# VH-VL binders against GTP-dependent dephospho-CoA kinase: the designs that were tried, part 15

Target 1, 172 residues: GTP-dependent dephospho-CoA kinase, of Pyrobaculum arsenaticum (a4wlj5)
Amino acid sequence: MTCYKLSRRRDLFAFPYPLTVWRDPPRSVEVVRDFVESYDIRHIYTVGDVVTRNFLEYGLAPTSVAVDEKTRRGIKVEGLGLYKRVIRVNNPPGYITEEAWAAVEEAVEGGVLIKVDGEEDMLSLAFIKLAPPRSVVAYGHYLGALVAIPVDWYRDSILRLFNYLEQCQQKA
Below, E stands for the ipSAE of ESMFold2; O stands for the ipSAE of OpenDDE; V2 stands for 0.75 times the mean of E and O plus 0.25 times the DockQ between their complexes.

## First folded at step 9 (VH-VL; framework fv_pritumumab)

Design S8 (from S6 with heavy chain T33D; at its last look DockQ between E and O 0.81; V2 from the best seeds 0.00; counts 0 for: pae E 6.0 > 2)
Fold by OpenDDE, look of step 9:
Structure S8 (fold): chain C 172 residues (1-172), chain A 118 residues (1-118), chain B 107 residues (1-107)
Amino acid sequence: as target 1 above (172 residues)
Amino acid sequence: EVQLLESGGDLVQPGGSLRLSCAASGFTFSSYDMSWVRQAPGKGLEWVSAIYSSGGYTNYADSVKGRFTISRDNSQNTLYLQMNSLRVEDTAVYICARWESYYAMDYWGQGTLVTVSS
Amino acid sequence: DIQMTQSPSSLSASVGDRVTITCRASQDISSWLAWFQQKPGKAPKSLIYKASSLQSKVPTQFSGSGSGTDFTLTISSLQPEDFATYYCQQYYSWPYTFGGGTKVEIK
């Protein structure tokens, strides 16, 4: 897939969407769990160290995860040993590199830990685009909320944000 | 072996009602989503309705929304389609299909014919 | 809704021929496309899922390719039992939509 760069309206990517949980763990994870059970969600993908940690800690293990190796937040994620396939990618802030796309394409199959050198935030869009039906993509809002996107209902709406991205040239 | 057997197809007048059944066997019915697809005579396939494994979520094509109701009895391994306010354009073979999110509709029944005519 | 456009609507071929059927989506559906085979009076049969993966017990002459908006079903060497109508379907988003079908007839 083509490399994309965030060029404008970054605020739109940080906007709270309908399934935004403004609760701290474990309540935030419980809300997502209830949703997963109620609608028989089959696949869960998390993007971000904090979200991934919280999900693992409170017993909602994601199918695959993307985390930042540079741990800007000083948070160590426990339980990542569950993922036997580890993919390391370079992804600068505000980008979805071709390398990152390829990693997500593999990750949607399950059992993958993507370790991102750079910033993993934009990979949420990649997961939303590439995830199979009956999937939820969860990531952290900048204000601390948990965002969980059921792709079956919101994928097309969210992917309109690609109109604010530019194609870029990055190594695959 | 996975088997899906539809029944209940009949000739009805416009405005009438009909209930279709799909008997499933050869797999854990309660673990799979199910769908109804129809095919008008000499025409292509059209998705009609879907229901998740637990029955907690249903969806419908716009053409049948408000008139058709999909349901399931996991204890009986049976899928249902209640059809109300039938129209001539609803005339079709109605086929049930097993749905898995990754594998799509991987098994289909042979269908049951519904004819709506004056 | 996502529109699926198949081409051609029909084709004539002989046993042993290479047959290619195309399906175009009105928007990017990644790889969430399936192909089905249907014979008159018979249940549809699933051939391909996720654009290029063969379903169980599907003969190897069938293959799928493509991603995004353009997809192809290929029968490398047409067998007598392969004369049928083929449909593509996107399962990227609701409502799931089918292509118009391609009838493969004997020449």
Scores: ipSAE 0.747, ipTM 0.905, lowest interface PAE 0.8, mean pLDDT 92
Fold by ESMFold2, look of step 9:
Structure S8 (fold): chain C 172 residues (1-172), chain A 118 residues (1-118), chain B 107 residues (1-107)
Amino acid sequence: as target 1 above (172 residues)
Amino acid sequence: EVQLLESGGDLVQPGGSLRLSCAASGFTFSSYDMSWVRQAPGKGLEWVSAIYSSGGYTNYADSVKGRFTISRDNSQNTLYLQMNSLRVEDTAVYICARWESYYAMDYWGQGTLVTVSS
Amino acid sequence: DIQMTQSPSSLSASVGDRVTITCRASQDISSWLAWFQQKPGKAPKSLIYKASSLQSKVPTQFSGSGSGTDFTLTISSLQPEDFATYYCQQYYSWPYTFGGGTKVEIK
């Protein structure tokens, strides 16, 4: 069973890791597009409704996406029909549940929309862990920036955050 | 069919230089990353260097960094390895390989022998 | 750098035998591991990508398994053409390192 929960050092999960873009769309998406083109990135994963909407709206379609469709600001994400495979998971705040992990395992192969009941924020770590080479994982920083993690350069550094997670205990 | 044909291997003295070429055909060369792998006589495979399809990013094994330069000419469908300051431990068959992020190294050439000796 | 440790370094087997070869990564590489076959004097041939997926045109006696740090290549029933050296390679992070190889010899 692969299941994780956040236990300590929440401040490290809020660090604005490179690449962090403190610009509003469309400029934030343009910065990521320029990076993707300059470094020939082949896979883009977005986590969060706002990030996903902005990427779709400004023409940088992700390989797979994770959204909860419960944003407080009434954000409607149009263009999700691109994703023919839809996986629905439960994922409480501060967790990466077994079903969420399995959904990301499938989603890194492409063409998947993950619909999260709960919070999708932690799925960015699962994407960073599981993505193929030449991937970017993009998510929103809580202070309003766009974070885009190129796994070829930053995966090992970001995955040190797993040291601050506990594995969920198997109930026998 | 995909074909990768290496050339330019030779006998050289320590401290010498050599340029290897890999002629590619049967696929859209400019769409693929390329890599050099070497195999010393009787030994296993060792990754040497890689270059992105655009030529915009290169990476090297520590053992060759600063001495070897990977490059490509997408208009000529050719991959290169410039080898300077050669050492005896660089003696190997040098093999070019095609890479994809999902499928790893999926096509390999036959290799070209580089021998570094006094 | 991620070190890849293969075992055994060599083995002797007969046609029809089931053979397993292991590969251990020095850190979690998810499933980004490939297996290659090399016969003497020949270029390597790709067998398995992403730990368990068979490359096209590869015979079905080959299979791969594992995730994380521990991986296996299984040859379910050795054929005469399967006597070769086998290498694993991680392609999770640069540099994409190889295992030391496993030579499968005829007994």
Scores: ipSAE 0.159, ipTM 0.716, lowest interface PAE 6.0, mean pLDDT 87
ESMFold2 (binder alone), look of step 9: mean pLDDT 91; pTM 0.910

Design S9 (from S6 with heavy chain S31R S54Y; at its last look DockQ between E and O 0.66; V2 from the best seeds 0.00; counts 0 for: pae E 6.2 > 2, grease 19.2 > 18.9)
Fold by ESMFold2, look of step 9:
Structure S9 (fold): chain C 172 residues (1-172), chain A 118 residues (1-118), chain B 107 residues (1-107)
Amino acid sequence: as target 1 above (172 residues)
Amino acid sequence: EVQLLESGGDLVQPGGSLRLSCAASGFTFSRYTMSWVRQAPGKGLEWVSAIYSYGGYTNYADSVKGRFTISRDNSQNTLYLQMNSLRVEDTAVYICARWESYYAMDYWGQGTLVTVSS
Amino acid sequence: DIQMTQSPSSLSASVGDRVTITCRASQDISSWLAWFQQKPGKAPKSLIYKASSLQSKVPTQFSGSGSGTDFTLTISSLQPEDFATYYCQQYYSWPYTFGGGTKVEIK
């Protein structure tokens, strides 16, 4: 199994990569929908409760999702029953643990809800690395924007961020 | 029935140009990424180029970049390959393929032979 | 470009034999690898997608395994119609490159 932790250059992980949409939903989702339709994107993965809720509510259902269900404002995500396979993982802040990585390996096949005990933010990198071609990985920027990464165009650039991760020790 | 029919293969001299066509039927052509693959006589398969469903992004093998141009006409369900500055090593059967992101290349044409010789 | 190294380049086998063909990628491609069968004068036919998933209408003696950089196509009990050349292809990153092929011949 793989396990990674963030060790340096945390600013690079907060960079608002293309596509970054500085609009409130539903308009943010509409921009991504237009992109998905125009470029024939076949798989959508969302990381985070807010982005997942918005995609489900506005009719752009993700192929698989990762949420922690502990969003500060108590957001409830409806429509999660769509996902036949539910995987629970532990993932401390700044990590991609072995179990989180394995869950994403399964989730890229579709139909998976990953419930994260801890922080799910870093799972977006795992999705970007593991997704099939024709995928978009979407997550929220801490300043309120929607970030949507089309892997065909930006995966190689984003994966350079793994240079700033370190292997961690597997627990037992 | 998905069908892909290539045409335009011919004998040309080095430095010459040739345009290949692939007529598609039996599926919604405008929804699929299309690709060209070639196979030199007695050799293996070599991916040549691909074009996204709406004619936007294109990509090429390094061996053909700058010389070959892939294009499509979604209104005519036709894929094209414009080959310029042809070299002897471009001699191959050129095969049109439909590409799907999960299933890879799921349908293939029979191919058209391009021979480059002096 | 991601180089795909396929081994062996040829092999000889009898009907009923278990045949194993390997493919190694020059970088981690996750599981986005396909296997194809090609008979002389014919276009390739899809066998396996996503490293281990069998395409429709493909007989169950074919199976695939692997992830990351090392992948295997297995024919569990070789049938007369399985004598052909087999290719792997990665479809993780452009350009979607092929392995060099493995010719499976009758002994």
Scores: ipSAE 0.137, ipTM 0.683, lowest interface PAE 6.2, mean pLDDT 86
Fold by OpenDDE, look of step 9:
Structure S9 (fold): chain C 172 residues (1-172), chain A 118 residues (1-118), chain B 107 residues (1-107)
Amino acid sequence: as target 1 above (172 residues)
Amino acid sequence: EVQLLESGGDLVQPGGSLRLSCAASGFTFSRYTMSWVRQAPGKGLEWVSAIYSYGGYTNYADSVKGRFTISRDNSQNTLYLQMNSLRVEDTAVYICARWESYYAMDYWGQGTLVTVSS
Amino acid sequence: DIQMTQSPSSLSASVGDRVTITCRASQDISSWLAWFQQKPGKAPKSLIYKASSLQSKVPTQFSGSGSGTDFTLTISSLQPEDFATYYCQQYYSWPYTFGGGTKVEIK
């Protein structure tokens, strides 16, 4: 199993990437929808409560999702009943734990809700790494933008960020 | 049944041009990414180009970039490959293949032979 | 670009033999590896997708295994119709690249 720990340059993970939408919903979701339709994207994965909520609310249901169990943001995501497979994982900030990684491996197959105790942000990298072709991984930027990564075009570029991660052992 | 039929292969001189076609049937053509793969005589398979479904995003191998153009007519269920500035090393059987996200290149045609010789 | 190293380039075997072909990727490609069969003068046929999943109508003597960088195609009991050339291909990232091929010949 694989465990990753952020060791340096946390700022790189907060960087707005080329497909960053600086619009509020519903327009942000519409932009992604247009992209999905234009290229017939087959898989959509969302990481984060807000992005997941927005996608569901405005009719772009993700294939699988990762959300935070901690109501840090006071946001209740409706419509999660759509996902029949629920996986609970512990994932401390700055980590991709072995169990989180395994959850993503299963989630890329579809129909999975990953409930994360800790922070789910880093799971976006796992999704980008493991997603099948014709996939989009979407997550929220800390400044409020929507980031949507089409893996076919950006996977290798994004995964260079793994150079800033260290392999780790899951901490109890 | 899914069927792919290539045509247009011919003998051409170096520097010449040729247009290949691939007629598709048995599936909703517009929804699938299509690819060209080639095989030189007695050699292995080499990916040449791909075009996505509705949006038509295209990609090319470095060996053909700037010389080849992939296109499609979804109303006619036909894939094309315009080949310009042909070189001797472009000699190959050119095969069209359907690409599915999860299943990779799941269906292939028989191919059409392109020979570039002086 | 991701390089796919396939081995061996050729092998001789008899009907009923167990045949193993390996493919190594120059980087981690997760499970996005496919295997193809090609007979002379014929179109390639898809055998395996996602490293270990059999395509529809593929005989059960074929199996795939592996993840990350090392992958294996196994023919548990070689049948007369299985003499052909086999190719691996990564579809993890563009450009999609093939292995060099393995010709399975009759001994």
Scores: ipSAE 0.801, ipTM 0.913, lowest interface PAE 0.7, mean pLDDT 92
ESMFold2 (binder alone), look of step 9: mean pLDDT 91; pTM 0.899

Design U5 (from U4 with heavy chain A101V; at its last look DockQ between E and O 0.11; V2 from the best seeds 0.00; counts 0 for: pae E 4.0 > 2, placed apart)
Fold by ESMFold2, look of step 9:
Structure U5 (fold): chain C 172 residues (1-172), chain A 120 residues (1-120), chain B 107 residues (1-107)
Amino acid sequence: as target 1 above (172 residues)
Amino acid sequence: EVQLLESGGDLVQPGGSLRLSCAASGFTFSSYAMSWVRQAPGKGLEWVSAISGSGGRTNYADSVKGRFTISRDNSQNTLYLQMNSLRVEDTAVYICAKDWVYWYGYFDYWGQGTLVTVSS
Amino acid sequence: DIQMTQSPSSLSASVGDRVTITCRASQGISSWLAWFQQKPGKAPKSLIYAASKLQSKVPTQFSGSGSGTDFTLTISSLQPEDFATYYCQQYYDYPYTFGGGTKVEIK
């Protein structure tokens, strides 16, 4: 059973960890592509509707993706039909629920679209924990930058954020 | 919907050269790595070469490195294999393969192939 | 290079039989293994990726299992259209390598 709830130091979860790209798409995606190709990165995971749309639109198709359910209808992400396995999860703000964790465990092997009811941003931590070597996890910073975490170099440093989470019992 | 159509296979002499093409349609070509895989008559599959979606990275099997060059023209949705210094053991059907998603290494679509015969 | 040893090289079976094909990697490849089906004169067709996940529109008589170095493809009840040659492929590292194939023939 794996369920986590954000407990303290929410400011550290908003820190723009390296690599952070302060450029508009498509240039932000191109920077990640150059990095991915230069360092033989094999797996790309995107968390968030905007980052996922930009990666798909500008030609850097991710291995698996996590987006929210489009119930608010503010962002349309095209190209999601590429992902034949769709997993729907509930994930309240500040949580990584048991079902979200299990979805990421499947998604790191590729070909998965996770549709999140709630907030998907915490799933980036699950991806960073669970991704195989030669992976990058990309998500959007709330100030508009693209954050791309190469797990081979930064996994252990980023995973110290789990010290600020509490385990929970999430059944639904 | 996805189509991969190879061409350029021919009968050539040992030491000769040949350029294969693979015309791609039904997907955003530049978003995916592409590979050439070959199958000698009566034998199994052998991966030959791969190229990243941008064309910025290439990989080759040891058996062909230094002799074969993979390339792509994303404006024409075409993958190429330039084959130099051909040997009899290069005789095979050469098959164009599309990676499933960007740089996953699993091929979800395959062409029918084009036959290269190297003999004197 | 990661060598993929596939066995048997051929087998004869009847419709309805359970068929098991094995593939062994020369080093650990986690679950980064695929299975393909190929009929004579045809392009390979994807069956399984990530050792155990079925590709879209693949019938459920096909299943895969294993991780690390030992992998199996199982056809639980062989159908007439399942007579073909089957290949495993690792995509853990370059060069990508295939098993030698298993030809499943009519008994």
Scores: ipSAE 0.369, ipTM 0.734, lowest interface PAE 4.0, mean pLDDT 87
Fold by OpenDDE, look of step 9:
Structure U5 (fold): chain C 172 residues (1-172), chain A 120 residues (1-120), chain B 107 residues (1-107)
Amino acid sequence: as target 1 above (172 residues)
Amino acid sequence: EVQLLESGGDLVQPGGSLRLSCAASGFTFSSYAMSWVRQAPGKGLEWVSAISGSGGRTNYADSVKGRFTISRDNSQNTLYLQMNSLRVEDTAVYICAKDWVYWYGYFDYWGQGTLVTVSS
Amino acid sequence: DIQMTQSPSSLSASVGDRVTITCRASQGISSWLAWFQQKPGKAPKSLIYAASKLQSKVPTQFSGSGSGTDFTLTISSLQPEDFATYYCQQYYDYPYTFGGGTKVEIK
């Protein structure tokens, strides 16, 4: 297992990718639902409290989820009891720690709730890299949009972003 | 350099059992799904079984379901295939294959295979 | 199960020839199609993934195209080392299935 650190070109990781939905729920979730049905998507992974909450609330249950354990966001996510396996990991901002990576490896198999102490944003990259075919990885953009990445279409392009990450030790 | 080395192939009678091994090196073994693919003499390729990196999920072809068991020991970088209730039609070279990106389903590396012969 | 129909089963060609092999899926598999090369007594070698993406270190005379149900492997100029059997494989759904193979022989 490896640890990744964001050290270069941070702007690339904040880029709104082509499948960015600039709509509020429920419409944003409906858009993803339509996509899931149209392309026979098998797996949905959500990274972030808001996107996870919205998906669960409007009936699009993710296969696995990563959420922030911090309460500073003031968001309570209902329905997390759906996930039988709970994994707690430490993941500082701008990192993918070894334990976070291992959690994602397990999570892509389904039924996992990753509770992240720190920030979960970077785990979206791990999900994109590790997700099986016919998967969608969804997360919230800092400007409020929903980003839904069909890994089949965008995996290779997004994996290039790993070139801007540095290898690191497990914790900062 | 990625290396996959199969072993355990032998001649067995119908109804017999055999355990195959695949020793892997040159990559982080636990980070990739692995599969067994077999090829009967003079025939094409047939997918047999797959196992996730962690070993938490397994899949089987209907032709071997209930008889074969795929497993792995990540501490030893070894993939296994336990074959029970062997049939004549199971005769084949059994090849281990590495998945390209975890549970992707595309095999980027293959072993040479080990021959399993089931005959009376 | 998804059936993969590969054609032709065999063909004869000369060095320098353009060779085309086709693979048809019984249902839509998007671009989740791979091509492999196998020589007698040797391990299969991965050539193409995602229908059209060339595996690292694979010669550029190989190319793949197609999406949905119809796929094509093309060898633009056959080289002496390219005489082998080629297989397509879908990894869209379990069970993974292969085409019947195409043996490319020397004319």
Scores: ipSAE 0.323, ipTM 0.786, lowest interface PAE 1.9, mean pLDDT 90
ESMFold2 (binder alone), look of step 9: mean pLDDT 91; pTM 0.910

Design U6 (from U4 with heavy chain A101L; at its last look DockQ between E and O 0.83; V2 from the best seeds 0.00; counts 0 for: pae E 2.2 > 2)
Fold by OpenDDE, look of step 9:
Structure U6 (fold): chain C 172 residues (1-172), chain A 120 residues (1-120), chain B 107 residues (1-107)
Amino acid sequence: as target 1 above (172 residues)
Amino acid sequence: EVQLLESGGDLVQPGGSLRLSCAASGFTFSSYAMSWVRQAPGKGLEWVSAISGSGGRTNYADSVKGRFTISRDNSQNTLYLQMNSLRVEDTAVYICAKDWLYWYGYFDYWGQGTLVTVSS
Amino acid sequence: DIQMTQSPSSLSASVGDRVTITCRASQGISSWLAWFQQKPGKAPKSLIYAASKLQSKVPTQFSGSGSGTDFTLTISSLQPEDFATYYCQQYYDYPYTFGGGTKVEIK
């Protein structure tokens, strides 16, 4: 089993990466669609309620998604019924728990809705690490931008960030 | 309920042309890639062509490249296959298929197909 | 192109039998393999995707396994409505290719 904890250099996980779209939907989704089509991307994974909602709403259904269970956000994501496999996991902020990691391992195969109790942000790293070739992992930046990472281009660079994570026990 | 209804199948001579249609309903048509798959009489399934949800990307089997053109009208929820320079070996039931979660990959729904016969 | 070799081409079985169909890819396709059922004059029906995931509303007697190059469709207990032709299909790369099919007939 694999568990990771963010313990240092949090700033490295917050900066925008090269493929950052500073546009609102639907244009942000259109940009990603154009990219997906231009490069024959086969798999799209979204991490975050807003990103997932926008993709579904504007006609770019993700292969699998990770969303949180926080009702206080007041975000209703339509179209989640598309994903017939639902996995509920506990994932505290700054963690990738063992169960969350296992959920992502299954999710990269497609058709999975991961419902995260806690925060789903760090699961983007798990998706980037585990996604098959010709994949894009998309998530929201805290400044409001859309980040879409083609894993074939950036996986190795992103994986270096794991050096700043500590292995942990689940619920540690 | 997802429904796919093919039409346009006919008897044509070699070298002829035909345009197939697939009327889709029960889902957001423009959000999903669509494909054509064909089946010759008594034979297996063969992938023919695929088109992205927006129509901006298309793919073809080598056997039909340069002769067939896949297109779609998202305002009409209709998929098309323009077939030119038809050959006897193109004789088949042509089935439209809806992509699910995998782009151009996995088909969760199929039509019943329309028969195209190419004969002298 | 990725070749999909499906076996057997046909088999005879009785209701209640365990049926196994194999599909081999000419190269590694990870888990990007689907299984379909087709009855004469009917639209194909999707059964399995991602090698082992059951499509919605598909009976539980169907299961899929395998990864890489070797895949298996299993019908644990054959039902009367399961007599049909089954196809595997890879969607790992273009062109997408199907196995030759397996006709499951009543003994």
Scores: ipSAE 0.409, ipTM 0.818, lowest interface PAE 1.6, mean pLDDT 90
Fold by ESMFold2, look of step 9:
Structure U6 (fold): chain C 172 residues (1-172), chain A 120 residues (1-120), chain B 107 residues (1-107)
Amino acid sequence: as target 1 above (172 residues)
Amino acid sequence: EVQLLESGGDLVQPGGSLRLSCAASGFTFSSYAMSWVRQAPGKGLEWVSAISGSGGRTNYADSVKGRFTISRDNSQNTLYLQMNSLRVEDTAVYICAKDWLYWYGYFDYWGQGTLVTVSS
Amino acid sequence: DIQMTQSPSSLSASVGDRVTITCRASQGISSWLAWFQQKPGKAPKSLIYAASKLQSKVPTQFSGSGSGTDFTLTISSLQPEDFATYYCQQYYDYPYTFGGGTKVEIK
């Protein structure tokens, strides 16, 4: 897949798409656990250091994870040693680069830790596009909520966001 | 180091009941799904049952549905299999297996197994 | 249920031989397939997940390939410790199912 970058209607990328959980961990993780068990969701992907830390700490180890290289909040994510395949990608803010697509394509098969130089938040869209059936993609909302997207129900709706992206040539 | 230690295998008559245990150590037990897999003497592997890390979701092979119940006690780090209405075809070594992740389906660690023999 | 057909059921080989074992699923399972090794009287040992990815501490002579319905385990240069029975397992859907096994024996 080709490079994409944010163009217009950036407000729609910040919308708290269902399911949005306005609870602190561990309760936020417990809500997702109850959901995935109730609906036989088989694959869990987390994007972001805080989300990934919370899922690992509270016992909902994701199938694959993406975290950035920047520890600006001082968050250390324990338990990343579970992931035997580590892929590093460059992904500038507001982009989904070609190498990010390739990393997510491998990661949806499981057991992958993606370490992002740049910003990882747009990788949630790549996961939503590429995840197999019976998957949940979880990421943090900037206002502090947990967003968990069950792709069987919401993939097509969320992928409408690609209408607001532009194709790009990957920046080196 | 991950350790899975099964116990409770015995000789029982058809129609009998038996409860297997698997003591787990070396990992955070509640964070991973667990499975029972069995192997009849001289035969291949057969998946029997799985339970989620919380215990809230279970699945069974059709051959054991309604007769076997998988459960776990996360405070004791122990997995259980309650086997009722046992049949001769349930004769096997029963092996405890750890899911690699919460509910992925690939087993990264296996126990040694405990033998269940169902015979008149 | 998804049936897994392994072939061959057995083979004889010498140390140093290249060995291939195939596994066919009765329906598409993407790459959700594992390979296990089992020696007599011992617990199974996990070799490969996701069709092609090696488990920790698995020697590099082992490799896996395939997706969809057709999968292969390859041992590039058979070692004395590799004489065992090998199983494939799909974990695409319940019930999880195993192939019938391939016994690799010493010539």
Scores: ipSAE 0.588, ipTM 0.822, lowest interface PAE 2.2, mean pLDDT 89
ESMFold2 (binder alone), look of step 9: mean pLDDT 92; pTM 0.922

